# Ledger of designs, part 6: VH-VL binders against Putative glutamine--fructose-6-phosphate aminotransferase [isomerizing]

Target 1, 262 residues: Putative glutamine--fructose-6-phosphate aminotransferase [isomerizing], of Saccharomyces cerevisiae (a2p2r3)
Amino acid sequence: MCGIFGYCNFLIEKTRGEIIDTLIEGLQALEYKEYDSSGISIQGDELESLNIYKQTGKISSLKEEIDLYNLNKNLPFISHCGIAHTRRATHGGLRRANCHPHNSDPSNEFVVVHNGVITNFANLKALLMAKGYVFKSDTDTECIPKLYKHIYDTSIELGYNLDFHVLTNLVLKELEGSYGLLCTSSHFPDEVVAARKGSPLVIGVKGKTDMDVNFVEVEYLDQEEDYLKLNTQTKSSGNVLAAAPVKYNTCLRKSPPFVHNT

## First folded at step 4 (VH-VL; framework fv_becotatug)

Design C46 (from B04 with heavy chain S54E)
Fold by ESMFold2-Fast, scan of step 4:
Formats: structure tokens, sequence, C-alpha cells
Structure C46 (fold): chain C 262 residues (1-262), chain A 124 residues (1-124), chain B 107 residues (1-107)
């Protein structure tokens, strides 16, 4: 059991502090019972850079770790895509390295949060390791951002300029099993990809005022595309929230028809 | 083939520190986790703790104040130190490798390779 | 901590007989149970992982089943070399724990 949360603002200025607070609050709203780890990814100080913050323990431990970095919380973003994850370990996987988000490389060119099981990850890992990729965790999820980078680099070497959604479709074609995932990339600033197979994904939209919130459930069929492209530059002015519910999802408890109790 | 071999003194006096080394051959230790498990004579297996490749550790609660597990990647060695030993610490000590496979919801943990074990007797 | 209870503690068996060893967990652990064989003066050897998956090189007479709290290790046709102590091990949560062991002797 895992929780996934994403938050984007588009043409509505938000400070880094407000963005972090929204991501943390989103994770808290998705709490099933006890969390063993959590993490977020947000834009760094460089224009196209991505930073990852993750920690074992309760969500409060993550917040305490983020505070130790003394980030400029007043730094404004007119457009920003952040992703977040909370995980309850089922198999003593309480190491920080096993927390989401996972990255493709030390420069965080691709960053992923994931809920589900990638059943062919061992074969993908073997392929990627043979191509020089270094794995730091023992999660199946880590193959995803590394597969993104491999396909991206190969496409560039062959002279192609892939859109993020096209790149994602190529990655998803290689994955077997179940997933709900969010991906951000330094190569595709202001964009986040949300994709799912065998797991529901819920996207919420927040209006211009704090008094108005629109919450929309997005359902996919197996015959349809297994992903949704969220591009802050092409969407109307507003805040976009994307979340993958967990069993007994507390985020939707006040609206029972939208509770995803399997 | 990956092989693990424990080594250390076979006899330790009460109140002293038990120190063991696990040497790995046939593979790199930088990409997997090593657990320590002990077995008192005629008894079952007891998990002591684990060290992850990045250096973090988890210990079984009865041992947290006495146990230290460390790694020396340059020597392909893991070490276990258990302080303030008593006769109850007499056991065969094993190091064991955790297999590297995980899911998005959890990490698979099973011990695919074990050392031969080393008997440590705590006696004056 | 999760307590694993094995049954039987000891069994004396005849070659070619079918043997079943059970392991019960004090709380649900899904399929996070693994089985080891330990012969006298030897280290434990992995037989079955995640309740039902055979480790490489293990004879087909060994099989595992179960989920939640009740698990079984089955030896379909016991051979003389199967005289050993068998342990179940849970990997659902820390601290990791083992069952007390089941000793099999050949008649």
Amino acid sequence: as target 1 above (262 residues)
Amino acid sequence: QVQLQESGPGLVKPSETLSLTCTVSGGSISSYYVHWVRQAPGKGLEWLGVIYYEGSTDYNTPFTSRLTISVDTSKNQFSLKLSSVTAADTAVYYCAREYWVATGSGTYIYFDYWGQGTLVTVSS
Amino acid sequence: EIVLTQSPDFQSVTPKEKVTITCRASQSIGSSIHWYQQKPDQSPKLLIKYASQSFSGIPSRFSGSGSGTDFTLTINSLEAEDAATYYCHQSSSLPLTFGQGTKLEIK
C-alpha cells in the first residue's frame, strides 16, 4: 500500500513554502493508517533543476528534514509541478534509498513516484544495468525513471525530439503489471505526466479562490491510453491536483461515493 | 559464486565485546544488504540486525544498546560488535545476504546466501 | 513483533512419505514467508521464497503454499537426504522473525 499526490500551479503565483505545504497536506489527507516513509520532488534553485526530499518514518519526519535545508520558502513560482509519495513498507523496506521519489541519475533528469507492482522489473533492471545504469535501491520503481532516461537518450542520439507524453507512452509499453505513477523531468519543465494501469487515479482542480475546489475522478479503460499529460503551460489558469488513492483513503472519507475501498 | 565467511575469536570473556567479520568473495558488497543471525546451541534462529549498502542499520530491539554493524567496502567486509556479553550470547553467528528485489509497495527480503557460521563461546 | 509458530516440532518419517510442515503467524503477513532447510553442522539453505516460489536448484518435491496467517511446506516424497530442521521466516515487518523449527528424522 502506497499514496501518490501531485500539485501543479499554472499562471497563479505560489511560493515554494506554499507548494511544499500543499504537497505535505495532500499526503496527510491520503493517510491510510501508518506511514513508514514519505517524499516529495519540487523545482530546485536552478531553473530546470529538480530536487528530491525523502525520509523514513512519519510525514512529520519528512517535514523536519526539509526544514533543515533552510530553503528559500518565499521563492515564487508562476508555474510549478510537484509530486509526492507516502509508503507503508510490507517487507522491512524502511531504508531511505527505497523511499519514493526515485530518479534516473544524479542530476534528477527524470523523477517518479509509483504505486503498484512492476512484474517484469528484474528483466528491465538487467537490461539497464548492462547499459551502465547504477541502481541504488531495491525497489521495482527505480527501473521506471532509468527506463525514461534510456529511451530519452536513445531518441536524442537518433535525432528525434519526443514530447513528454510520447516518451511516456514508449516507457509504459515496456512495463508489465500494475501502476499509478507521476513523472516530472528537467527536460520538460512545467509538465507532469500521470499514468495508471490497474489502479485508479484521481485528479482535483482548485479554482481561483481558496473557497472553491473542483475534484474530478479520471478513469481509464484498458483499450484507451494508460496516461494523462498535465501541462501547466497549456491548461487554463488554475491549480491541478493529482492523487492515486489507497485502500481506506482518508482524503475522500468526507465524500463516501469517491472512496476507493477495494 | 558469491560466498560469505565469518571470522573472529571463538572465545570471549563475560563483559567484553564480541567482534566478528564477514568477508564476501565472488561479488561486490556495494549493491546488497547483509544481515546477522545467531543460533544458540540446540536452539532456533534469531535475527540480530541488518546493514544497508548506504551504511544505515536496523537492529532487533533487545540488542539496540549493545550492537553495532558496520561495513568496509574497500575490504569487502562487514563487521558485528556486541558489547557487554554474557553466557546467553554463546551461539553460532551467521552473516546472510538479502536478495535484491522489491515492489512499489514493499521490499522483498529473503536470505539467498549464508556464511558457514562461526561458534562464539562466552566463558571465563 | 510477529511470532511464527511451527507444527510439528519433531516428526519421524518413512522414505517416500508425504510430509507437511505448518507455520502460523500471529498477524497477517500476506505472502512474506520463506522456508529454510538446515542440516546438522551446516548453515541454513533457502528452499521456498514468498510462500510458494521455489529457489533455483531446489528439488521439485519441495513446495509451499498459504497466505495471510497460515502457511505450509510440503515434501511430496521424502528422501533420506531431507533429514534436517526446517524454519519459516517472515519478512513482512521488522524485526525479522523465524519459527522455532521442525526437525525431521528418517525411520
Scores: ipSAE 0.006, ipTM 0.447, lowest interface PAE 9.3, mean pLDDT 77

Design C48 (from B04 with heavy chain S56D)
Fold by ESMFold2-Fast, scan of step 4:
Structure C48 (fold): chain C 262 residues (1-262), chain A 124 residues (1-124), chain B 107 residues (1-107)
Amino acid sequence: as target 1 above (262 residues)
Amino acid sequence: QVQLQESGPGLVKPSETLSLTCTVSGGSISSYYVHWVRQAPGKGLEWLGVIYYSGDTDYNTPFTSRLTISVDTSKNQFSLKLSSVTAADTAVYYCAREYWVATGSGTYIYFDYWGQGTLVTVSS
Amino acid sequence: EIVLTQSPDFQSVTPKEKVTITCRASQSIGSSIHWYQQKPDQSPKLLIKYASQSFSGIPSRFSGSGSGTDFTLTINSLEAEDAATYYCHQSSSLPLTFGQGTKLEIK
């Protein structure tokens, strides 16, 4: 089942309209199965803000929903990470609240798209509800951004200043099952995390020129539980795509900076 | 503008291997996937296979045992080899570009640009 | 494999008439249908992608519609240069397949 798509531009200017079009086209390209809901998350008008747009029905319904917001489609982004999802309902019905992306809180501090199953969802939800988190959907996915926020807040309270990839490692240690996910955060505005366990995920990188000495930074966690951090702080420019399902991570095998000398 | 150009012999003998090259200009080959499509005289279009920038391939089922698609990134060239040819393999062979938007794992998009095609006749 | 059936196989039309070509898939393919124009001794050219999206530089008289299994290519006011064979193409699943083609001739 194909459900996840991400698109990042790094030091290559793209307008909001171009970014939205790329995310929508990515979802349509994943449409080798019939889907009944879709959504995207992109940066809002404020520097660190994230917005979510999602709707049931065909991808055309999502496009109509986005058009209702009358967004400035000419707004330029020199770097941007957007995530997208399309879903076929197997449980929970066709409710807008059940569409991805899901968020941690009304301020969208963490936003996630996910494919697969979180087998310990019931236990995580109970824990998070006991800590004051309000769930809006019937999905297992919603526990993920809320778990991110809980661990983030706890780490800050205990005096740690975690990088997004370290935070993700802590989140993944609490998740059981087989899944793939993309996460963005207002606390890490120039980054996206792609993570998987048992499900394939692929990252593609297109540089502006092969004369660049710097490549976008990609970091693997481990072999059974893979994640990678994409960081626009590098001097490399390019477009990055992530999608599932994938047969294997061929981009990483063909990209020398992802192969470290051991 | 990206351009694709097929080249290879116009005549191949039965039982021999058909070898064609698609040369790409005006863009990095890592930015797209290349498909091979053929068209027998007076007939419709038939998809043969695709090669991803990773070097991985997918082939149409009738051709899996005879077909090899490869890429030479240093020459910006894609190659098609079809072994044990018969008269039924007589066709115009096209290479076509799929712009890479999603990763290509069972997910495909449209063919935005095509080569001009090269006619291959299989005859004694 | 997904079979695409086009109709009509052939049509002879006068200029400025509206032409409709249909493509029916053997199973649901969402909106993963694309339309190509092929003139004699030329390569196919993309007209419409994902059922209804015009490719860049394509005249506005060409439009596409449909979803699921039934798709239509419409030429709103036929021009002499539109004499060609038109193919639908599905990208929903492997192997990728094309319709058998619709040949349009100008009277």
Scores: ipSAE 0.000, ipTM 0.384, lowest interface PAE 15.1, mean pLDDT 76

Design C49 (from B04 with heavy chain S31D)
Fold by ESMFold2-Fast, scan of step 4:
Structure C49 (fold): chain C 262 residues (1-262), chain A 124 residues (1-124), chain B 107 residues (1-107)
Amino acid sequence: as target 1 above (262 residues)
Amino acid sequence: QVQLQESGPGLVKPSETLSLTCTVSGGSISDYYVHWVRQAPGKGLEWLGVIYYSGSTDYNTPFTSRLTISVDTSKNQFSLKLSSVTAADTAVYYCAREYWVATGSGTYIYFDYWGQGTLVTVSS
Amino acid sequence: EIVLTQSPDFQSVTPKEKVTITCRASQSIGSSIHWYQQKPDQSPKLLIKYASQSFSGIPSRFSGSGSGTDFTLTINSLEAEDAATYYCHQSSSLPLTFGQGTKLEIK
């Protein structure tokens, strides 16, 4: 099985080094058989930018790759959402281009890690290529961030401003098969989406008293427990962990601003 | 202006497959979902299924084993095939559009345009 | 599946009368209810979307209200051209479902 891991801190300062270490430790914890590639996505140095680091081989190869970038590991983040993946080559062969995360475009507007098989990916790829998208891998996963980008761009051009949860629902309508995914976006810098079909998701909240957490559109069907109430905002400061594989659609995000009338 | 038009044989024999085509003009078929809805003479509306932007489909449970909806993007056409028909399948069949980006919810929405409907009679 | 129940099934009404049609859902659907008008031998036409939003070109005498499980379509002053069958439709979840219809006949 492949491993999906996400880590978010909200209103609790974490350094870039701490975030990277947490993502890598999460991947190591999910490993039950030797993997042959891994990757992570975290915020870059520029406002709302996302960077991808991925490599073939053991998780140690990914650590070496990240070290080559001489990142400022002491850079603090009050809020941050990162995603990570480990893979065995079963679909698309073993090469860096086929490692997760996959992106929508060179600006990393949408970044996805994914487990499972998208059985209609060939049709999705054909449609997206007709719309001008260039595919760099032969994995089924690459169609997902490109589909996000296409739906997002079309909605914006037509005057709609979709929130990340709504956008994800539109994407999920087009995906067939059994899957779990995590998605982050430069357009939604304080959010991560988890979506699933066929596997449970474990969500951990390590909080202090004042944390704003929003958990939307989750179905359990008596298969998995959650630390948050469905469609209920909780106020607390803390960390949120998400680990796959996943079975139901959900969106983990910081609560939006709300003004109370006196 | 977007227009939908159904076509197909008006008479089908019991146990055979009915085949209908919905032709769309005035828009790109990749910009909307197409639903099929039927109405037995003198009765109400019954949802049959939908085909999404990618060609993925969802069908109403009673029809899952008999119904196939497909799309031909080169002809701007959607097709419906319903196998093993009986007299109970006699109805006016409509195709109807759902504009997938005209949303605030990200889930299913209203049908803004409908075809004129085509009557299919199942009789020997 | 979500069952939609309309009331009344049939009503014979006088021109300029105020008409109210109700639609009750078997479970909460928020505002995901839409209303269609169907005249004899014609396709349905969208009147009201998301419980209360008028579709473009629809006369102001038509209005919708409600949320959760109970919804209403109101025609404030009935015209002869309003003789038709009216259907509610829920878009909250699959399978999509319609009410059984309400037929309005002019006296």
Scores: ipSAE 0.228, ipTM 0.634, lowest interface PAE 4.3, mean pLDDT 79

Design C51 (from B04 with heavy chain Y52W)
Fold by ESMFold2-Fast, scan of step 4:
Structure C51 (fold): chain C 262 residues (1-262), chain A 124 residues (1-124), chain B 107 residues (1-107)
Amino acid sequence: as target 1 above (262 residues)
Amino acid sequence: QVQLQESGPGLVKPSETLSLTCTVSGGSISSYYVHWVRQAPGKGLEWLGVIWYSGSTDYNTPFTSRLTISVDTSKNQFSLKLSSVTAADTAVYYCAREYWVATGSGTYIYFDYWGQGTLVTVSS
Amino acid sequence: EIVLTQSPDFQSVTPKEKVTITCRASQSIGSSIHWYQQKPDQSPKLLIKYASQSFSGIPSRFSGSGSGTDFTLTINSLEAEDAATYYCHQSSSLPLTFGQGTKLEIK
């Protein structure tokens, strides 16, 4: 069994240290089953860059690994989406490589955490390897971010300018099995997508009062696939947690008061 | 060829501790989970628990207070100890290797190799 | 815990006939069902994994199907050596559970 956790702050300034602490605490709260590896993905030092940290063992081992990087924990983020994962049943000498999150490429253009089984991953992996993608792990999960990148690159070459939700729909069409996933991308800063097929996923929204979190869970018996982006009002000063399926028309986007830098 | 072989006493007295060993040959235990499954005479299969080479374990709920599974990586051996045995614990005990396949969920997969089984009779 | 219910409990069958064994899960388990054959005084042997994937070396007469809660093991043309008890097993969640077994005897 695996645990999946996401944390977004939006219009509430949080330091990198606070973000990391929140992701780690979220993973500890999901420790209802034994884990033997964990990982997180957070924004890097540059705009639109994503970093991945993962380690085998207890969650404390991940904390120790992150501390070795001497990150600027005081770096502030007015908007940030991070994702996290715990896992049991890792493979021998490839244990670290098999930890989530998984990435599309060395630049971390797409980063995914996943729970469940992608039953057609062998076919997808073969197709992606034929397209030049290099796989580092034994996980079925690694095909997902690579499929995102392949579809994204192909769409750009064909002249399409896809929103993250449209791109996700195209990816989900290719995936078979039962799964829940969270994805972030350097191409879609300030956004996270959550998607599921057959597996539960819980979403919490925390207002600035911080005394209550709204949890929502929806199961669609007549639908085979669901996805979700976190959607919040531009005037809200809330924090968002993501781990549950809700209708696929909800998303998180940066508000108009923020202007593109020159 | 991977082989698993159970060993231990064929007879254990009520209230004592049953101790069994599973020896793995032809393959390393460090890449797999090993499960214990038992079968009472004429009955079906019952899962007892699992261990990873790191020593991490999960036990089936009825056995959590009585069951301990351990590993000795230097000998390629897994051990099962079941305390306070009764006649209801009379069974053939199997160790089985879980094949880990490329999956993101950490879900337990399937048992690709089983030991021959060892019959344990609990009797005075 | 997930309960697996097999049908039938027992079947006496004639060689060359088609045999169907069903396994029903108390909740959806996707495709996380596996089938084992156990002959008298022997260890269980994996036949089918993940509902429909044949394990290495298993005769083609054995096949599996199903998803969600309803699963089937089929033996297309029964042979004498197929006399055994067959078990389904779910790997979707802990505790791992098995069906009660289906015993096949050949006339």
Scores: ipSAE 0.006, ipTM 0.423, lowest interface PAE 12.2, mean pLDDT 76

Design C52 (from B04 with heavy chain Y33W)
Fold by ESMFold2-Fast, scan of step 4:
Formats: sequence, C-alpha cells, structure tokens
Structure C52 (fold): chain C 262 residues (1-262), chain A 124 residues (1-124), chain B 107 residues (1-107)
Amino acid sequence: as target 1 above (262 residues)
Amino acid sequence: QVQLQESGPGLVKPSETLSLTCTVSGGSISSYWVHWVRQAPGKGLEWLGVIYYSGSTDYNTPFTSRLTISVDTSKNQFSLKLSSVTAADTAVYYCAREYWVATGSGTYIYFDYWGQGTLVTVSS
Amino acid sequence: EIVLTQSPDFQSVTPKEKVTITCRASQSIGSSIHWYQQKPDQSPKLLIKYASQSFSGIPSRFSGSGSGTDFTLTINSLEAEDAATYYCHQSSSLPLTFGQGTKLEIK
C-alpha cells in the first residue's frame, strides 16, 4: 500500500537534480500499480536545512510541483540524505496535508516517512498538543517527527547530547503498533535513520569500485527493536540506498570527516 | 524537591482489582518514566512494569494479562491496576522514577527516587 | 530474563569491619548494575549506579566495582547505620530484575 525510499550519497558528488531524479525513480520502481500521492524531502539552500515537497495524484504531479520552485538543480552535494514516500489511500478523499513526509515544526527539524499503524497515536497526539505542538494532518505518522522533537529538546534541556540512533531508540520505545520509517534531521546532517517493527526494510550499498561496508549491531539491550549501525570503515566512497534488513533498525551516516560525534 | 507518593486501599478482597495511585510533585513528568516495583513480606524486590511518558507500557511477563499502568497528566498521577488478586499479591507497592535520557545508550537506567511504598493486603 | 544472584544472603558484622557483597549476572550486562540500600520499613535508596559511580550524598565508605557478570559492593568501615538489606539491580534489558538481597546485621 505504501512505498518508502531513501537515498544517500557520501564522498561522491551529486547535483540536486540527480538526487531528486534518484528519489523519484526509486518511488517509481517500488510502485506495482496506481498511486494517489507522493512526496520527498531533500536538503534546502541553507546549510543543514530540510525542505519537503509533496502532492496528491501521480508522481508526475509531484515533479511538476517541484519544478514550480525553480530550484538550482545544478547545486552540488558531496554528501546528502533524502527520503521519499508514495501512498495509496483505501478510503476517503485525499489531502495534501496527509501526504508524507511529515515534519516536527515549520523549520523541519525532523522529517519522517512511515508505513504502518501507530496504535497509541491518540494518546501521543494529546500529549504533544498539550506541549504546544500543532498538527496539520489526521495521520498517525505526524506524531513521530513531533515526538522526535520533544525528546530531543528535553534531552538538551537535561544536558545530554544524544546521537541520532540513540534518540531514535528513545522515540521507538514510545511507539506502539507497526512501522517502517526513515527519518532525517537538520540537527544530524548527512545521516538517515531506518527503523522497523512488523514491516520489512532492506538496506543496499553501492560504490564507485564495489564498496565494501560492514554492518554492526549497536544495541543488544533493546528487547523491542533490533538495530545495527553502518560501519564507517569503507574501501571507497559511494552511494547508499536506505533500507533496513527485515529484523533491524539501521542508522546510515557518512564517513568520519563529516560525522558529528557530539 | 521531587517526590513520589503512593496511595490506595490497604485491604483488597481476593478476585477483586487492586488500584493504586502514584502522585508526583516537584517536577515535570515528561522528563522521566515511572516504574512499579513490589515487595512481598520478608521477600525481595520484584519489577512489575513501566509507563513511558507517552502512555506506552511494558509489563513483566507474569503480570501481562492482569496489570494496567496509566498516567493522568492533568493530576500528575500514575495509576496501577492489578486484577484478579490473590493472597500472593500481598506486598508493599512502590513507584520509582527513571530519567529516560540515558548516558549515551538510550537504555534503561537507575531509579533515583522512590515513593514511600504502600502496603496492600489481600484477604477476605 | 537476567537472573542476579547475591552472596552472602545474610551476614552479622561488627562496626568498623570491611564488608563485601557480590552480585553475579546470568549473562553479561556490561556496567548496567545499580546498588540500593533498604532499611526496615523504608523505601530502597540508590547508593551506586553503573557499577562504580556513587550517587550524590552517599558516604565515601560505599564503593562499587566489576563489569560483565561479576560485581561487588564494598563498605570500607561499617557503621551502625549501615544495618540494612542491599539489592543489586540490572538495567540492561527487560524485564528489569533485582538480586535476592543481602541482609547486614550489626552486633
């Protein structure tokens, strides 16, 4: 019913146009029949900023929407992580606000695409609304990026500086139901998190010279979620296709020169 | 500054539901998770379950079908309900606080503050 | 579940003695062990967190050590107020578990 795609390049230059084309092609490859909405998130013009583009209808409608922004498609990125989603509604009318990606706030500090059903959504939404978060859609997914933002802000106030994968583990503990998700953040540039529970995700890597990458399990203490982290030791630079193994949450990030350690 | 205090009936009849409340004062409940731990007379500590600030819960396996933990943010209260009680459920019940921001791992941590405990006797 | 086994179960000690309490985990838990003191008719009180880190306000005579599966709590020079039951607690995985307790009695 839904398709999730992520694409990262690291230490291999890609233009904004190439990145957009890759995300769109990824969504087209995952779609087995008609679709009724799609969206992508990519880096904006400001350093570490994230933009969201989404539209109802065919993928061509999303491409036309993006074209209206007259983006500099020749802008190069030596490292970039983008996420994409396509959805098929089973009931009711379509709303642009219900399309993925969803965001945490107007500054897009956290951006999420999601497949699945969050069964404690009503409780999470009530808690987040009480804390001042404004919801624009009636999807359960919108609570996820807002929960990321709330947990992130609370941890900073308590004096902790969490890695993106640790923050994700805390978010996942608050979610009930099923999910397959990708998350990007302006606070964690050049990183994407892929997480799953009850939904399969596949991770792929390719490089200029058949890059070899080792995956390592990061957290054995979380009984609800299995996850692994991409080993930053590689034989060469390359592109990363974001999808997690069937039983694992994964955090994809670029190699050490661009990795934020704190 | 931060205090947790349990309250509820001291006596519950067999087959009835045990209902306890933990009231938090001196801090925001969004910064920590609340655990319930019990101690039968003369016995050790037994973990019952945890409620995350979202209202999501995890329960120890023997209690999954009988235990419900909930939160009322308007009253700053956490509640424990244990159904179908027997004499084996006679214990002192504690609520305890855990900060959910970890020292870099996102895992469970220590209980820094505990309520005073409330004794519940299951007897006819 | 992770089983924590303490030893001894009970010890009667004289003031000023050095006391060592051990806690063994059924599988490796890194440093995710915490120690609590419980006096009669009182709530447990955190003494040591993450195997070796003293909680604020705890007397320096209390110290902890160990990693993996074997952990110890040491009271360097026992005082009368230290009569209590001591529990280890693992935070490595659910369900969270406690040791069976070690009761210290002062002569």
Scores: ipSAE 0.000, ipTM 0.491, lowest interface PAE 12.3, mean pLDDT 78

Design C53 (from B04 with light chain S92Y)
Fold by ESMFold2-Fast, scan of step 4:
Structure C53 (fold): chain C 262 residues (1-262), chain A 124 residues (1-124), chain B 107 residues (1-107)
Amino acid sequence: as target 1 above (262 residues)
Amino acid sequence: QVQLQESGPGLVKPSETLSLTCTVSGGSISSYYVHWVRQAPGKGLEWLGVIYYSGSTDYNTPFTSRLTISVDTSKNQFSLKLSSVTAADTAVYYCAREYWVATGSGTYIYFDYWGQGTLVTVSS
Amino acid sequence: EIVLTQSPDFQSVTPKEKVTITCRASQSIGSSIHWYQQKPDQSPKLLIKYASQSFSGIPSRFSGSGSGTDFTLTINSLEAEDAATYYCHQSYSLPLTFGQGTKLEIK
């Protein structure tokens, strides 16, 4: 199975290297044993751009892949949201295309990591293919960012200016099954949405001091379906971590175990 | 009521290309993947490869350079081509359906329905 | 590639006896093991999926258990129609692999 991890900093400067290290450490904490592939998505060199790095094999293969891009790891970000994923393959696992994150299009307008089961994936894929979307992987996850883009584009054509959380609500209404997901978008820089249905998901907010860690509430669409919008431009500064804790082998309490405590 | 049926030539000459077809009938058309598995006389099962409804494929390493699996979704027909055959390729060839419950890590892989199998003999 | 080793290769059994077949994986595969029955001149048929889940229509005398590297298929109160070769199959990673098979013969 999969592990998902997200990290946001807002109004607390972090370098690109620190952000990458935090995402990778988060994945290692969730399920560093028995993973077959991993990936991350972070902001590119321009504020609105998103880049995806993913590779089959152990996390060291992903680190080697990232190093090939010769990124400026000293580039500072006052606000940033990144997402990460590790998986154990059920099929097609040797293919990079099947790794998360998945995207909506070559410009990475929407990028998703996902854990769980989308039981109506075949129907969603057929609908999206009829609308001209080209699928590159065999995962159910790929329908999610493409569904985001379809709904987003349709809303723009009709003259609506949707907030990211409203767009997410519309996407989640179309998904069936049990899942946890994180989504970022070039249209909504410095924001991340987290959503779950049936699967556990823990979100921690860490203030300027390591002692100020709080769980945040998730907005509900119904009893089994929920989501959270995180806006890094809020007046409060801090770090936000999101993870699927059932993959972690320690008991989660008031402070998530993947949060730095010193 | 799902049925899979293999068809193709029973005899192929060494060095030639083996071509088989699997026809799927009944059930939901877009809710499964098709795998090819073979069994040499008196031996066990060997996985060859899979084709997803998207047309993407994965092949077992020994066959990557010789094997091509394709699909014609309008006819619900899946094809297997294996080039440069030798006597070692003599086997019963099965197509098998993977019932898919999609997941973030892919689909569940188990073969809920199999074709009857077609014997292919490569003459020495 | 993941190697699956079955035990025993062959067993001659009497009706109504309890039979256990084991499958050992060369590395941990969670619960991603499936069991098939193949009778002479027939295609394989799915019995158990994901270590312990019975497939539709399979008699209750068949059950599966195990996780990680060690898995077992159990037939309680063997019947004459159970004479067949049984294969385990892993779906944890590509390439997909099968065990070598266990042949059950009724006395």
Scores: ipSAE 0.006, ipTM 0.431, lowest interface PAE 13.6, mean pLDDT 76

Design C55 (from B04 with light chain L94W)
Fold by ESMFold2-Fast, scan of step 4:
Structure C55 (fold): chain C 262 residues (1-262), chain A 124 residues (1-124), chain B 107 residues (1-107)
Amino acid sequence: as target 1 above (262 residues)
Amino acid sequence: QVQLQESGPGLVKPSETLSLTCTVSGGSISSYYVHWVRQAPGKGLEWLGVIYYSGSTDYNTPFTSRLTISVDTSKNQFSLKLSSVTAADTAVYYCAREYWVATGSGTYIYFDYWGQGTLVTVSS
Amino acid sequence: EIVLTQSPDFQSVTPKEKVTITCRASQSIGSSIHWYQQKPDQSPKLLIKYASQSFSGIPSRFSGSGSGTDFTLTINSLEAEDAATYYCHQSSSWPLTFGQGTKLEIK
């Protein structure tokens, strides 16, 4: 089935190779024969930069694509948040531009993976295009990172200093429909936001002792909306796994059992 | 709630262009993928093509050079034009809404609502 | 393209009988098969999506099963109103394709 997966390490050093392997293994755990594209986003070589790797075909095709970039797999990260996605093609056409993750701009200031349907996407796209955003895909997911960028930039210009949590709530208020999403940003290094409406999203916690807690912020926006922020400043130690497998087109599957938390 | 309705001339002369309209009511077309499917008398269903919410289109190979699908969001209408028609193009033409999940999440292509169909006869 | 082959092409059946229609794909399509009912002079109507999920408002006598290349639509106890042509449809690969249809007639 199609799914989203996130992996964060907090105060537990991991190499880039280990991070990539964990994301790929997470996607493989979600993989079904119907999947025909996948992608990941991880931190790049420059501080606070994000890279996106995506490819049509099986997950092995994505791995081959990543290998072509000759990444320094030994680069260490004491804290890092990566996100990943597998997708089923809408009509069987395998367009690389329609693969997830999607970005806000060429500098990847905001990067999103998403499952669900954004019913007001066409209106949001028209607004964002009028403001100069360039869309490269036929998926409505691309509106989400661009909406993040627009709200972020507008808030900065007006003199506000939004944290990732508040920014996400503003974005979610503009979205209609159902979603399960993960977002990372170069402006909020070592953080990932996870949000859902109408779809389950599970967050796994694996601390140094496997029983560590107090690293995840949870906010419920309403009965059908949930927001979950992972913050390295409030976390004592651990690794975080997040997954949202899709059961069919109308219902998310329950994710695999949680690694230990309180 | 959502309904699709095809309309257009029931008779088209050979070599001319067939033009059909699909009107959507009970909802905005802003998030629709709409497919066109035809059925020759006594025959099965044949997929013609699709228009995505982006305005992009994909056509089945036999029709690529003759088929154009377009959308007019102000009128909640999708249009199909098929040029250089022959007697072999005589069929009932349907528009059908694809159930679409935005990110491509899961196995989400199926036709949840169909128009009633419009018969087009190609004859002199 | 993926070819869908249905069997039988035609079946004359008695009310209350169990009817099974099969659809075989030329290559694996996972669970990406959908079943439509078309009554005379009407548009197709979605019955079953993704091999086994009933669409809203569809009577419980209709069920679907299968995965990979072999799929079935079952009508557990046929009613007179079920006289129609049934089509399978795959959404696994472009172009989208339909089976040739199975016509059910009531004796």
Scores: ipSAE 0.000, ipTM 0.411, lowest interface PAE 14.9, mean pLDDT 76

